# Ledger of designs, part 7: VH-VL binders against C2 domain-containing protein 3 (C2CD3)

Target 1, 169 residues: C2 domain-containing protein 3 (C2CD3), of Homo sapiens (Human) (q4ac94r1171to1339)
Amino acid sequence: SSGLLDVGLRYRRSPRTAEGVLAARTVSISVQIIRACGLQAAAKALAEREPALQFSATVGVNASVTTHLSFLPQGEQRRTHPVACSFCPEFSHHVEFTCNLVTQHCSGEACFLAELLEFAEVIFAVYHENTKSASDIISIESCKEYLLGVVKVPTKELLIKRSGITGWY

## First folded at step 19 (VH-VL)

Design y6 (from x4 with heavy chain G54A E56D)
Fold by ESMFold2, last read:
Structure y6 (fold): chain C 169 residues (1-169), chain A 121 residues (1-121), chain B 111 residues (1-111)
Amino acid sequence: as target 1 above (169 residues)
Amino acid sequence: QVQLVQSGGGLVQPGGSLRLSCAASGFTFDNYWMSWVRQAPGKGLEWVSGINSAGDTHYGDSVKGRFTISRDNAKNTVYLQLNSLRAEDTAMYYCAKGSWRYLYSGYFDYWGQGTLVTVSS
Amino acid sequence: DIQLTQSPSSVSVSVGERVTIDCKSSQSVLYNSNNYLNWYQQKPGQAPQLLIYYASTRESGVPDRFSGSGSGTDFTLTISSLQAEDAAVYYCQQWYSTPYTFGQGTKLEIK
């Protein structure tokens, strides 16, 4: 029933400084959602409880992925556009999460982020979007999304890897 | 119509245990975050615990390690197991439904009627 | 944990008057232009009911006399032209991060 998600994570410093914010600095975590595979097993398992998924579990799902950094507000998840009718979609999607850290001292920006990254994770949620697309011939009976799976990737290795983290999860 | 019907509760001695139940209807229970929120007599609201559709659990600091939230999707029911009870746990306990699907709670749009738990000697 | 402090603790006001209730957060609940603050109403003997989410968005079915404002750390619930049915305790609540927290409540009584 396993699906896999090919992702990459990188830390990037943004040089932007907000006007009127003393000592503020913008930093970001760059996340790449490259592709997924093995989604048919997840779709079939879910179709046992959701009859509306039987067709999609046979021919392909309309996959999209949300991305959320665990230390940011839960409502600040980001979503890819759906990739129609596939069990091995290619997303090639890039997301940046901006963190604007403000302190009384000039120290602590990198140290504070490092402390967060030590225990944090990136949460990827893979959905089937049960909505027909104008560019597809796939018929969908209802406009619903269904959760196919969740992948959590710890961020602590980002503290020591120069090129970031990439791989299948 | 969304309905949350609570059961359980009552009088318990300090150090005892109790299980609260919240039976849901009128929505696809499996897909939603469920929370417990309590209110001590004459006091304000305190969020106690939450569980998402994937079974990830979350706890307030005052109950962490003593309370356990769980869900039985076949019975459309969320539970709160209260262990090692203290006098400070005396409260009306509400179950509440999150407004967002799957992993995240959103705001709490529907609430149960409340179940009183009294911890005294 | 994010602490929310409401003021006043209690107020008694006549029908038709305006009331403001303040909520102050120990740290900002703003990210990407979204304020993660809600307001709930709890009438005597009842469970809480959502009034406002994202600081200023009124829930469906909530009368126009209820409005929310503020950003970051300072928020206000305003009730214009009070009705007798508005007698309740009002709570602000943050959902920026777990543990979710509530203000201590403001009891509104109608004279």
Scores: ipSAE 0.635, ipTM 0.811, lowest interface PAE 1.5, mean pLDDT 84
Fold by OpenDDE, last read:
Structure y6 (fold): chain C 169 residues (1-169), chain A 121 residues (1-121), chain B 111 residues (1-111)
Amino acid sequence: as target 1 above (169 residues)
Amino acid sequence: QVQLVQSGGGLVQPGGSLRLSCAASGFTFDNYWMSWVRQAPGKGLEWVSGINSAGDTHYGDSVKGRFTISRDNAKNTVYLQLNSLRAEDTAMYYCAKGSWRYLYSGYFDYWGQGTLVTVSS
Amino acid sequence: DIQLTQSPSSVSVSVGERVTIDCKSSQSVLYNSNNYLNWYQQKPGQAPQLLIYYASTRESGVPDRFSGSGSGTDFTLTISSLQAEDAAVYYCQQWYSTPYTFGQGTKLEIK
């Protein structure tokens, strides 16, 4: 399904810690998640298979966004706090990724962050958290989250376009 | 309880094809990274393929172009299509679940029972 | 590809003794204080089971006698007091980057 995800990307210098030399070799990439729109269609589509989502598909979803940079290990993901009961949630969240200016490529060769960013993607995934599952405080795993959509955005586009990414599938 | 039940496999001639299935239950299948890992007789583990919630697929070099991983979220099932099979593809194939309920998880907290694939003339 | 080398390839140890298995990676699997290295146990005729993830975090249900340590390129799985049921093949696995790779395995036998 198609939707709109407004996001921004900014570079911040890592704070100079007393270990100044290593800190100087890292950059913090800040991804701002502003808003997501068009989530109802995705919720309705899922509700066809998951009756538990029928109510949420009509009244609003509890949306959170997971962000990942393609050149980082898969475990390096950040998640926003959920915005409750909305098909167009506004997020006031930024997530930060500490990135090395120079990294070792799989080939063993040094690769600069600038080169990585030229071919990298930011992957956004929008999830719905079922409140019924969230109330089951017993196990974090008992909270059923549902993927509403995924957007992959070339990093180069985010650097050019400060916001306004459309379309997830 | 999380369960991964595998099916398919068997004996096939070189150049033949097989399709493996792994039916998942006990968790929200759609949100998890799924993988296939194989083990040749008396050998170690080899990661074969993976697919995330977005449908992005990844393959080991030894199977690239010959194997295809796919998923049917409606059926809570992950598949591995094995084409152009070779003798060296003979192995026990395991379905494995990623641990995280998000796009990516490279550690596997649950495994299927395994399916034997034998490629022999 | 990241290569993982385990040592020893096989070891025979008596019940109650301490066992250490090493895993060395061809490149660092450390990023942002996270080590993308896991340990699995595979008993004869069974599928592998997760023991340790992120180098040192024990999976739920895994006995306390199992522990993981190390960082970067050098990792160790330790069994503080070997039990008879611990006879198995142990594998390290990295997921720092695709393709995911496993060590060649360490066969642990009980004396």
Scores: ipSAE 0.744, ipTM 0.899, lowest interface PAE 0.7, mean pLDDT 90
Fold by ESMFold2, look of step 19:
Structure y6 (fold): chain C 169 residues (1-169), chain A 121 residues (1-121), chain B 111 residues (1-111)
Amino acid sequence: as target 1 above (169 residues)
Amino acid sequence: QVQLVQSGGGLVQPGGSLRLSCAASGFTFDNYWMSWVRQAPGKGLEWVSGINSAGDTHYGDSVKGRFTISRDNAKNTVYLQLNSLRAEDTAMYYCAKGSWRYLYSGYFDYWGQGTLVTVSS
Amino acid sequence: DIQLTQSPSSVSVSVGERVTIDCKSSQSVLYNSNNYLNWYQQKPGQAPQLLIYYASTRESGVPDRFSGSGSGTDFTLTISSLQAEDAAVYYCQQWYSTPYTFGQGTKLEIK
């Protein structure tokens, strides 16, 4: 009832070749961003501080979602295209993050992916994007993008749920 | 013009406390990651702490548990509370603005003038 | 934590010469095609200034004589045709993961 974002998480361990064993053993974390709902409440709350959003809070937002794994570099977030004028957008977006099973530190200590997943999160940020027409170019509005909300999904259940994680968050 | 104006440094004894301030202007402060970076006399740079737009905080290992970063968006100001100070904390402290909005820092594109903290008995 | 080691610790060169400064990371700062390494310049009594981000992209207003190269664990800052105003300490910095870390610095002096 209070779900804002319908997502799925799972991983697949890539087959290892004998020739590739020295480089790195890699898995893929697959993220599905299916849809969102309940965005009108978030847009109305933001419009109390941002008058430029009052129209969008009534009619619909241009929603997009970024996705980031907490243990990967922040520049590796992925973003959906915006879905125009909706409070319940359908994204149907798929992204994969490649992860090494083992990383080496300067001390020689290995860090296994399972240890990272125990305490890691997938972070989703939902934005409204103001798309301006030619008639809007004279507008004094300086912000093109507004953060509507953040959803953090722990990855620890990937260690025990073989079919992955899915649902509303 | 992006401007970061720092204050709050000084001389303190070991075990003492100070609060550093960094007042920002020329950008939408609420939306940006802010960091503190310090430099001991004659030494290199050390990242100390960061805070994103959502208030998530991060710390360097040498200051965890002793320093607290915070922000007051109404005053466009980031703070660093320095507690349980040691002689090794003697440094010039810089605030720095991240280049990216909201959750992430990006790279540090603007820096304050620095505030000296001296810890001695 | 990711450790960065710069070499040389200091260097003295003449105006017009080329200088290189190396930065070695204790682990890779490359993910996909992006290297999460920056370079900063600090003149005496001043705050650091960003020169290069993503290992090779110059910040706006930085002269073309500054260039960055390298990938993974090994990175180089090159100053071609050195100018007198380039005398400073240069730092590499990783932003792959927190805690962010800096190299120990390389002092560049003009002969």
Scores: ipSAE 0.550, ipTM 0.804, lowest interface PAE 1.9, mean pLDDT 84
Fold by ESMFold2, fold request of step 20:
Structure y6 (fold): chain C 169 residues (1-169), chain A 121 residues (1-121), chain B 111 residues (1-111)
Amino acid sequence: as target 1 above (169 residues)
Amino acid sequence: QVQLVQSGGGLVQPGGSLRLSCAASGFTFDNYWMSWVRQAPGKGLEWVSGINSAGDTHYGDSVKGRFTISRDNAKNTVYLQLNSLRAEDTAMYYCAKGSWRYLYSGYFDYWGQGTLVTVSS
Amino acid sequence: DIQLTQSPSSVSVSVGERVTIDCKSSQSVLYNSNNYLNWYQQKPGQAPQLLIYYASTRESGVPDRFSGSGSGTDFTLTISSLQAEDAAVYYCQQWYSTPYTFGQGTKLEIK
């Protein structure tokens, strides 16, 4: 019926750029993807319509997680390396999204990051990466990735909690 | 290959309703974002709605609250329900397939032939 | 919402000549070196077709005479050595965030 994902979110001021100069008016939203569990149920559900998943749904999936901060462009999602053959993978992965404290809207008005965070989410998508589908010269290429589940974590608690947000979702 | 065949459309009065359909073939429909894009006569393109593989829906400001996008994966069909129609909703409506799988659209790589909706008193 | 403004609204050019079409965004569509701007071509009576994504990457099957450039808020589509079949309306489109938006279009005519 569902997997669980253990994650942590924090915001941090970006104390300096690659040039060693403190970046004014930017912060980072730091995301930790720690581990997942319970992926077998999702894999079995997909295997009912995806023959390429039948083996993986029995023995373990090659799990990876994408992370996307909802007000940033879709192409800036970040992906963990896959963890092979497990229904309870440990990722221990860290990603940072650089955000401006103030942005301008198309009507000329300014928007503080706090206003964006009130309604924003960090979106985690858990995939199985099917690398065992390869075959010889006449091989039929299977889909390389299959969506196992989606977890959305609201960012509004970052406005209140100095230590950030952690836990299972 | 990939085909998007649209149906529905026609003449309606202001305040009326209509449902557009877009039947897909040649790809795994369930896994892709589908959008509706409209073009008023003699005007440019306006993105009006999108739906991802998980059923999350998105709307342009001009149609939010009046239009509803939905999908029937068993029929490989995306729908746009147009309610509370106004004269400014008169347009050619295109369905478009997103290029990326699952949650996000990417760019629009395949388009339907278009369906005309005319809202007139 | 991110508003896109194209220039010119219309242009008339002879076969073999070069044309440029500009697109200006109300806010930056750049993040981490990626520009979230596309160009589409729409011939009369047809649906739009993708020409360029990520500001400068040509879609498969698009002739080399089409090129995109620019970054942040200012973008240009260039058609070098214009062909008769290039007569169309050209649209820029941002995919940085929903709602996705298009420029108002630039009609390219052959003299």
Scores: ipSAE 0.673, ipTM 0.840, lowest interface PAE 1.3, mean pLDDT 86

Design y6 (from x4 with heavy chain G54A E56D)
Fold by OpenDDE, look of step 22:
Structure y6 (fold): chain C 169 residues (1-169), chain A 121 residues (1-121), chain B 111 residues (1-111)
Amino acid sequence: as target 1 above (169 residues)
Amino acid sequence: QVQLVQSGGGLVQPGGSLRLSCAASGFTFDNYWMSWVRQAPGKGLEWVSGINSAGDTHYGDSVKGRFTISRDNAKNTVYLQLNSLRAEDTAMYYCAKGSWRYLYSGYFDYWGQGTLVTVSS
Amino acid sequence: DIQLTQSPSSVSVSVGERVTIDCKSSQSVLYNSNNYLNWYQQKPGQAPQLLIYYASTRESGVPDRFSGSGSGTDFTLTISSLQAEDAAVYYCQQWYSTPYTFGQGTKLEIK
């Protein structure tokens, strides 16, 4: 709900040698997650509902960012490593998503990636891992995390700008 | 232990409304996608709606514009508001937990006991 | 939307016998070597239970006699040696894209 995320999106053609028909029909969308700012306000807002977050809202959050392309299977989301105890974490994280040039996402008909990108978005979600409030953290699955904010970046500009999309959101 | 306890439902006339609730326990509710799946009497399963940790909502085509999924993380509860009900909405409604953390569902590893919704004049 | 078609719709098999249920997808549910296809078992009067996810991975607690195979558009659920308690309706389900969809179900009866 509050804060800013500095990100970069780039469309990259992977010159893959003709290893297979499928490989020749893919491109890569590069996502860079650089840093976040202003996460204290988000943490404080959450702390009003969750007293367990009062400490983190004061000293710093353990932030990680998930990334998903809206036209890819939902299981293909990626996540950054957490940055501990900061309201302005620097992630310097890079991830690439392999995308098919032609898919069947359009009601079973052949759909070009360009058509998908025109209406697609990259979804970023910033989470805080509250290690102090979690009892018996044996695994990441048992750790309670809190959503600090969500950023959605339209991908349509990737069709126009070779330099990609960059900035604070 | 993961538990999903459902409530609500019942008999309603066409055009009526109902609200279903599903109270979750035994896992970090806020971190998971929740869904509603329904089953008409003697028929198969139909995915109705889903909501992720960010509050993004998704709907099946048959219920889009009529049903609304929501969640209250403070109460560990997911809701389904059923409006403009039709006879074909008559079904057992199940809430289901997504197995994948955060923004998306994954597979449904836990299910509620079901709530019967009957739409009849 | 992605349609899933199961075959057969119903089958009656004796205890100890091998059973196969097929599920065909109108579109590929394969991406990055992951098949976004699951199998569920629903016994009479009960909620569905997860059996297999990602086409071939058994859920914890599921007996070894259950196995999933296939990729892309063609999938199979196999019960190697049918037990009496396996009488149920089985469903395949894709989560490649919303709306999520189920097969029409296969009713398995014990002879």
Scores: ipSAE 0.527, ipTM 0.857, lowest interface PAE 1.3, mean pLDDT 91
Fold by OpenDDE, last read:
Structure y6 (fold): chain C 169 residues (1-169), chain A 121 residues (1-121), chain B 111 residues (1-111)
Amino acid sequence: as target 1 above (169 residues)
Amino acid sequence: QVQLVQSGGGLVQPGGSLRLSCAASGFTFDNYWMSWVRQAPGKGLEWVSGINSAGDTHYGDSVKGRFTISRDNAKNTVYLQLNSLRAEDTAMYYCAKGSWRYLYSGYFDYWGQGTLVTVSS
Amino acid sequence: DIQLTQSPSSVSVSVGERVTIDCKSSQSVLYNSNNYLNWYQQKPGQAPQLLIYYASTRESGVPDRFSGSGSGTDFTLTISSLQAEDAAVYYCQQWYSTPYTFGQGTKLEIK
C-alpha cells in the first residue's frame, strides 16, 4: 500500500492516579491524527483484486484510521470517524492513552514507561469502508472494510523531544 | 452463520511436517484476527499462533521458529505450517476467530471442529 | 508470560447448586477499566465455547446462570444454578498481551 499519514505525538507528564495495582501514577500519550494523502494508489491496488472497489478507487475512499500503542493491550484501539469520498482525508482527530509510569514485564520484573517507549511504536491502520457493501448487509459489524495501509511511528523520540513527534509517515 | 472448517493433520514422525487449514465463512474473514489453539491429549488449552488483518504474525514461545501461520483472504482460509515436529506437539489443533474486526482481537467467539496431529516414531 | 491459575482443578456439584471457579493472574490484566480476561466452556469431545469476555460480559446465547466477576488479578466464574448440561471443563484466558495464555482448566462434574 501507499500513501502518507500526518500525525502528532506528545508525552504528557502530568501524573494521574493509576487504576492498576502495580502503579500509583500514570501519564498520557497524546495522539493527533491530522490528515492522510495519496490513498488512491492503495485503493487502485486493492481494486485489482476487489472489483467492488473500482468506483471508490476512482472517485474517493471512505477512510478511517485506527490507533494502537504497541505496549498496551491489543484491544485498546481508537478509531477516527470516517471521512467520505476523499484520497486526502482530513481527520483532525485527537486521542489519549493513559500509561502507567511503572508496569510489569512478562518476566515479572518491574519496567518503567521510559524503557517501554524506547522500543515501542504507535501503530496506525487506514481503512476504507465500502458503501455498497454496507447497503447489502443489516449489521455494521458484517460490513467489509479494506486495509489501505499501516504506519508505525517509533516512540523513542518522545523521551528527548519536548515538542513531541510530528510529521508525515 | 459463522463457520470454521478445519482440514489437514494426521500422523507424522518426529522432525516431519504438516500443514493445517481452516476455511472460514459467514463473516468478513479478511478483517479479523485468526488464531490457532492446541490441546494435548488430556491436557489444557495452549495458544499457538495468531495473525491479524495486516498479516502481522504472533507465536507462542514453544513453537516459535518451527510453526508458521498464514492466511489467504481470497480463499477465506488460515493456515498453520508445522515444521520440525516433536512428540510434544501431539495435540488437537483448533482454529479460532477473533471477535474484533480491526487489527487485533483477544477473545475467540468461534472455533473450528479441531484437527488431530499425532507425532510418533 | 502471564500465568493463570484456576481453582479448584476439579469439582463435583449437584444440580441446582451454586458453583464458583476462580482464576488468578500473575499480572494485572486490567487497563482503562477493561479486564482482558475471558471464560470458555469445553464439553467432552467438543471445541471450546466462549462464555464470558472482558471478565463480566456474557456472550450472546449463553444462559443467564453464567456470570463473570473480578478485576485486576482475581476473577470468578459463577454458575448460579447448575444444570446437568453444564458438566464440562472451564478455562480462563487472558489477552492482555501475547502470548495469550489459558488457565489449567477446572473440571466440573455433576453429582
Scores: ipSAE 0.748, ipTM 0.900, lowest interface PAE 0.7, mean pLDDT 91
Fold by OpenDDE, look of step 20:
Structure y6 (fold): chain C 169 residues (1-169), chain A 121 residues (1-121), chain B 111 residues (1-111)
Amino acid sequence: as target 1 above (169 residues)
Amino acid sequence: QVQLVQSGGGLVQPGGSLRLSCAASGFTFDNYWMSWVRQAPGKGLEWVSGINSAGDTHYGDSVKGRFTISRDNAKNTVYLQLNSLRAEDTAMYYCAKGSWRYLYSGYFDYWGQGTLVTVSS
Amino acid sequence: DIQLTQSPSSVSVSVGERVTIDCKSSQSVLYNSNNYLNWYQQKPGQAPQLLIYYASTRESGVPDRFSGSGSGTDFTLTISSLQAEDAAVYYCQQWYSTPYTFGQGTKLEIK
């Protein structure tokens, strides 16, 4: 896979609500998915194995991006809206993940979020939705999406940079 | 309809190797997390390994360094290479499909019929 | 690793009776109101079958007599009226984090 993804990560403290104690125990990791580029090369590479992508590899892909924090349940993935027919899609998408400041490790010991972030990463996956494959409305399992690329951004810098992490990956 | 058909397995001596296969059909295989779950005779279920659509692999501690999960999307098949087999690896091995069609697994909504691996001298 | 402990390990119940199986996790499997806990049924000589996911959502095709409840660390599978075909081993399973883990299983026998 090839291409670049422009993203922003920020560490935000959740505002204290009237339920004071619980709100103070969480923070939010803000993820901004701005744009992607160079998706044609990825599409062409896939088209070598998937003839169904030959057309999209020449005209443009229907791209969406999934986001996941490595220390959160895998089911908590978020997905952008699709941007149609572009090799340089602009998503301008914002996602927030609520995180506990203190969590329980498998050992039963308390673990601070900072400890998790030291070894964690934000995983982005760029997918192409082939409209020709989405013909079966009855079963979502028949709709094929093609993985164009994966970006993994370490979160350890969030511990150092107050302004967050921004850039192309 | 979703189908997972397993093959491989058999009897092997300690230290030996086996390769398990699971052929998938009825869904967009390359979009889903696939896993192997094993069950020793008369025992419970143990998650062994998983692989996502990006090829990222995950393993249980008991098999790390010895087992290798892989997939061939062109063949809609997931594999489990079992090396350095031990007696405690004796089990029925099941292929399982994740419920989510993105990078990561969900619950196991479909299972293969199982393949028996027996490690004995 | 997240440890799941089921209770009882085995139970024998008559047809038509109510059955409850408990599953306790060593840590919470709750996130954003989703409980990452599933229940499976395994009949003799067969592969496991999904019954309940997200602690309380019944899988398609599963009879209404099966239900899941609980949140955080304590979960329960309930069979409201036991049928003969329900004789099986039942497992809870978490997918909150890897490695995924199963309970030790509960063997349900019919009297």
Scores: ipSAE 0.757, ipTM 0.903, lowest interface PAE 0.7, mean pLDDT 91
Fold by ESMFold2, last read:
Structure y6 (fold): chain C 169 residues (1-169), chain A 121 residues (1-121), chain B 111 residues (1-111)
Amino acid sequence: as target 1 above (169 residues)
Amino acid sequence: QVQLVQSGGGLVQPGGSLRLSCAASGFTFDNYWMSWVRQAPGKGLEWVSGINSAGDTHYGDSVKGRFTISRDNAKNTVYLQLNSLRAEDTAMYYCAKGSWRYLYSGYFDYWGQGTLVTVSS
Amino acid sequence: DIQLTQSPSSVSVSVGERVTIDCKSSQSVLYNSNNYLNWYQQKPGQAPQLLIYYASTRESGVPDRFSGSGSGTDFTLTISSLQAEDAAVYYCQQWYSTPYTFGQGTKLEIK
């Protein structure tokens, strides 16, 4: 197996109050990053070309996961804290992305969130976060992190499934 | 020292094809987003295409369906295949390196010297 | 996609003077506290070079006389004391979303 990630996606409308009529224009897309497994195979494959990873590939990786909603800016990815020395880490991590129900295009045309979700994805990237080596002192580009794998989960089912999307990917 | 050395380009007839190359050195090429940006004579810059370390591709509206970006990590080279060329594709084409590792471009911190493509009867 | 409009299109200024170049976006390029706008300098016959990213952060090696400001839809590049070597075309660029787009450019000439 080539590693799996257990996640959940849910749609939440923003809380509303008497003063919060304007807040009803936003929704939250809630993402849960529960756990991963099977990371040893990915770590071993990477270690074939990265000797610095050979020890981690045998004893465990320091895994973290970034989450990005594809229509938001690339700098708005969110990251879990690393889980030390494991090939089956438990993250139990939750992130929220605030989205407007209606977004105006450059042409002035309105774009509804539902139209974005039809083709959008939540992109999960799994990293090994390395400990600093002796070369960190002399290297500006010391590699702190190594990409282990990428999981993309389409968001279109949020338009249909009111309870959200869950499972292994 | 990061270097982006471009090759390819030249004169081509409308409807023709051409492949541009950008050879990279001084950084771990496999880990970075690469983009193509063009500049028509006397005009401004237009982002054309990008490709991340995973091979995901992105295109500007004016070239989607006609241009194909690709990478060969064994040769540390990014390519732009230009098909169905039109007069408005005449431009200096630059390759540019993204500043962030892996999936995302960040801002463009290093640029190639440019390769001229002329589309003329 | 997001359109960027620069003002002025061209400016001719003496060494030592202050220059401002504006960039207006058709929609906000701000999410949370981050403005996804860059500035590039292109000297004649050269490739563009990055000056400013995230609207206000200078790239390594860029002189202090270059500064960026603004947020949301309105941005400004300022050269506080113009030098002869600053003659170039200046471009703003958004990286909020693909397709990435550039302003049409502002040509800065030295009198």
Scores: ipSAE 0.656, ipTM 0.829, lowest interface PAE 1.4, mean pLDDT 86

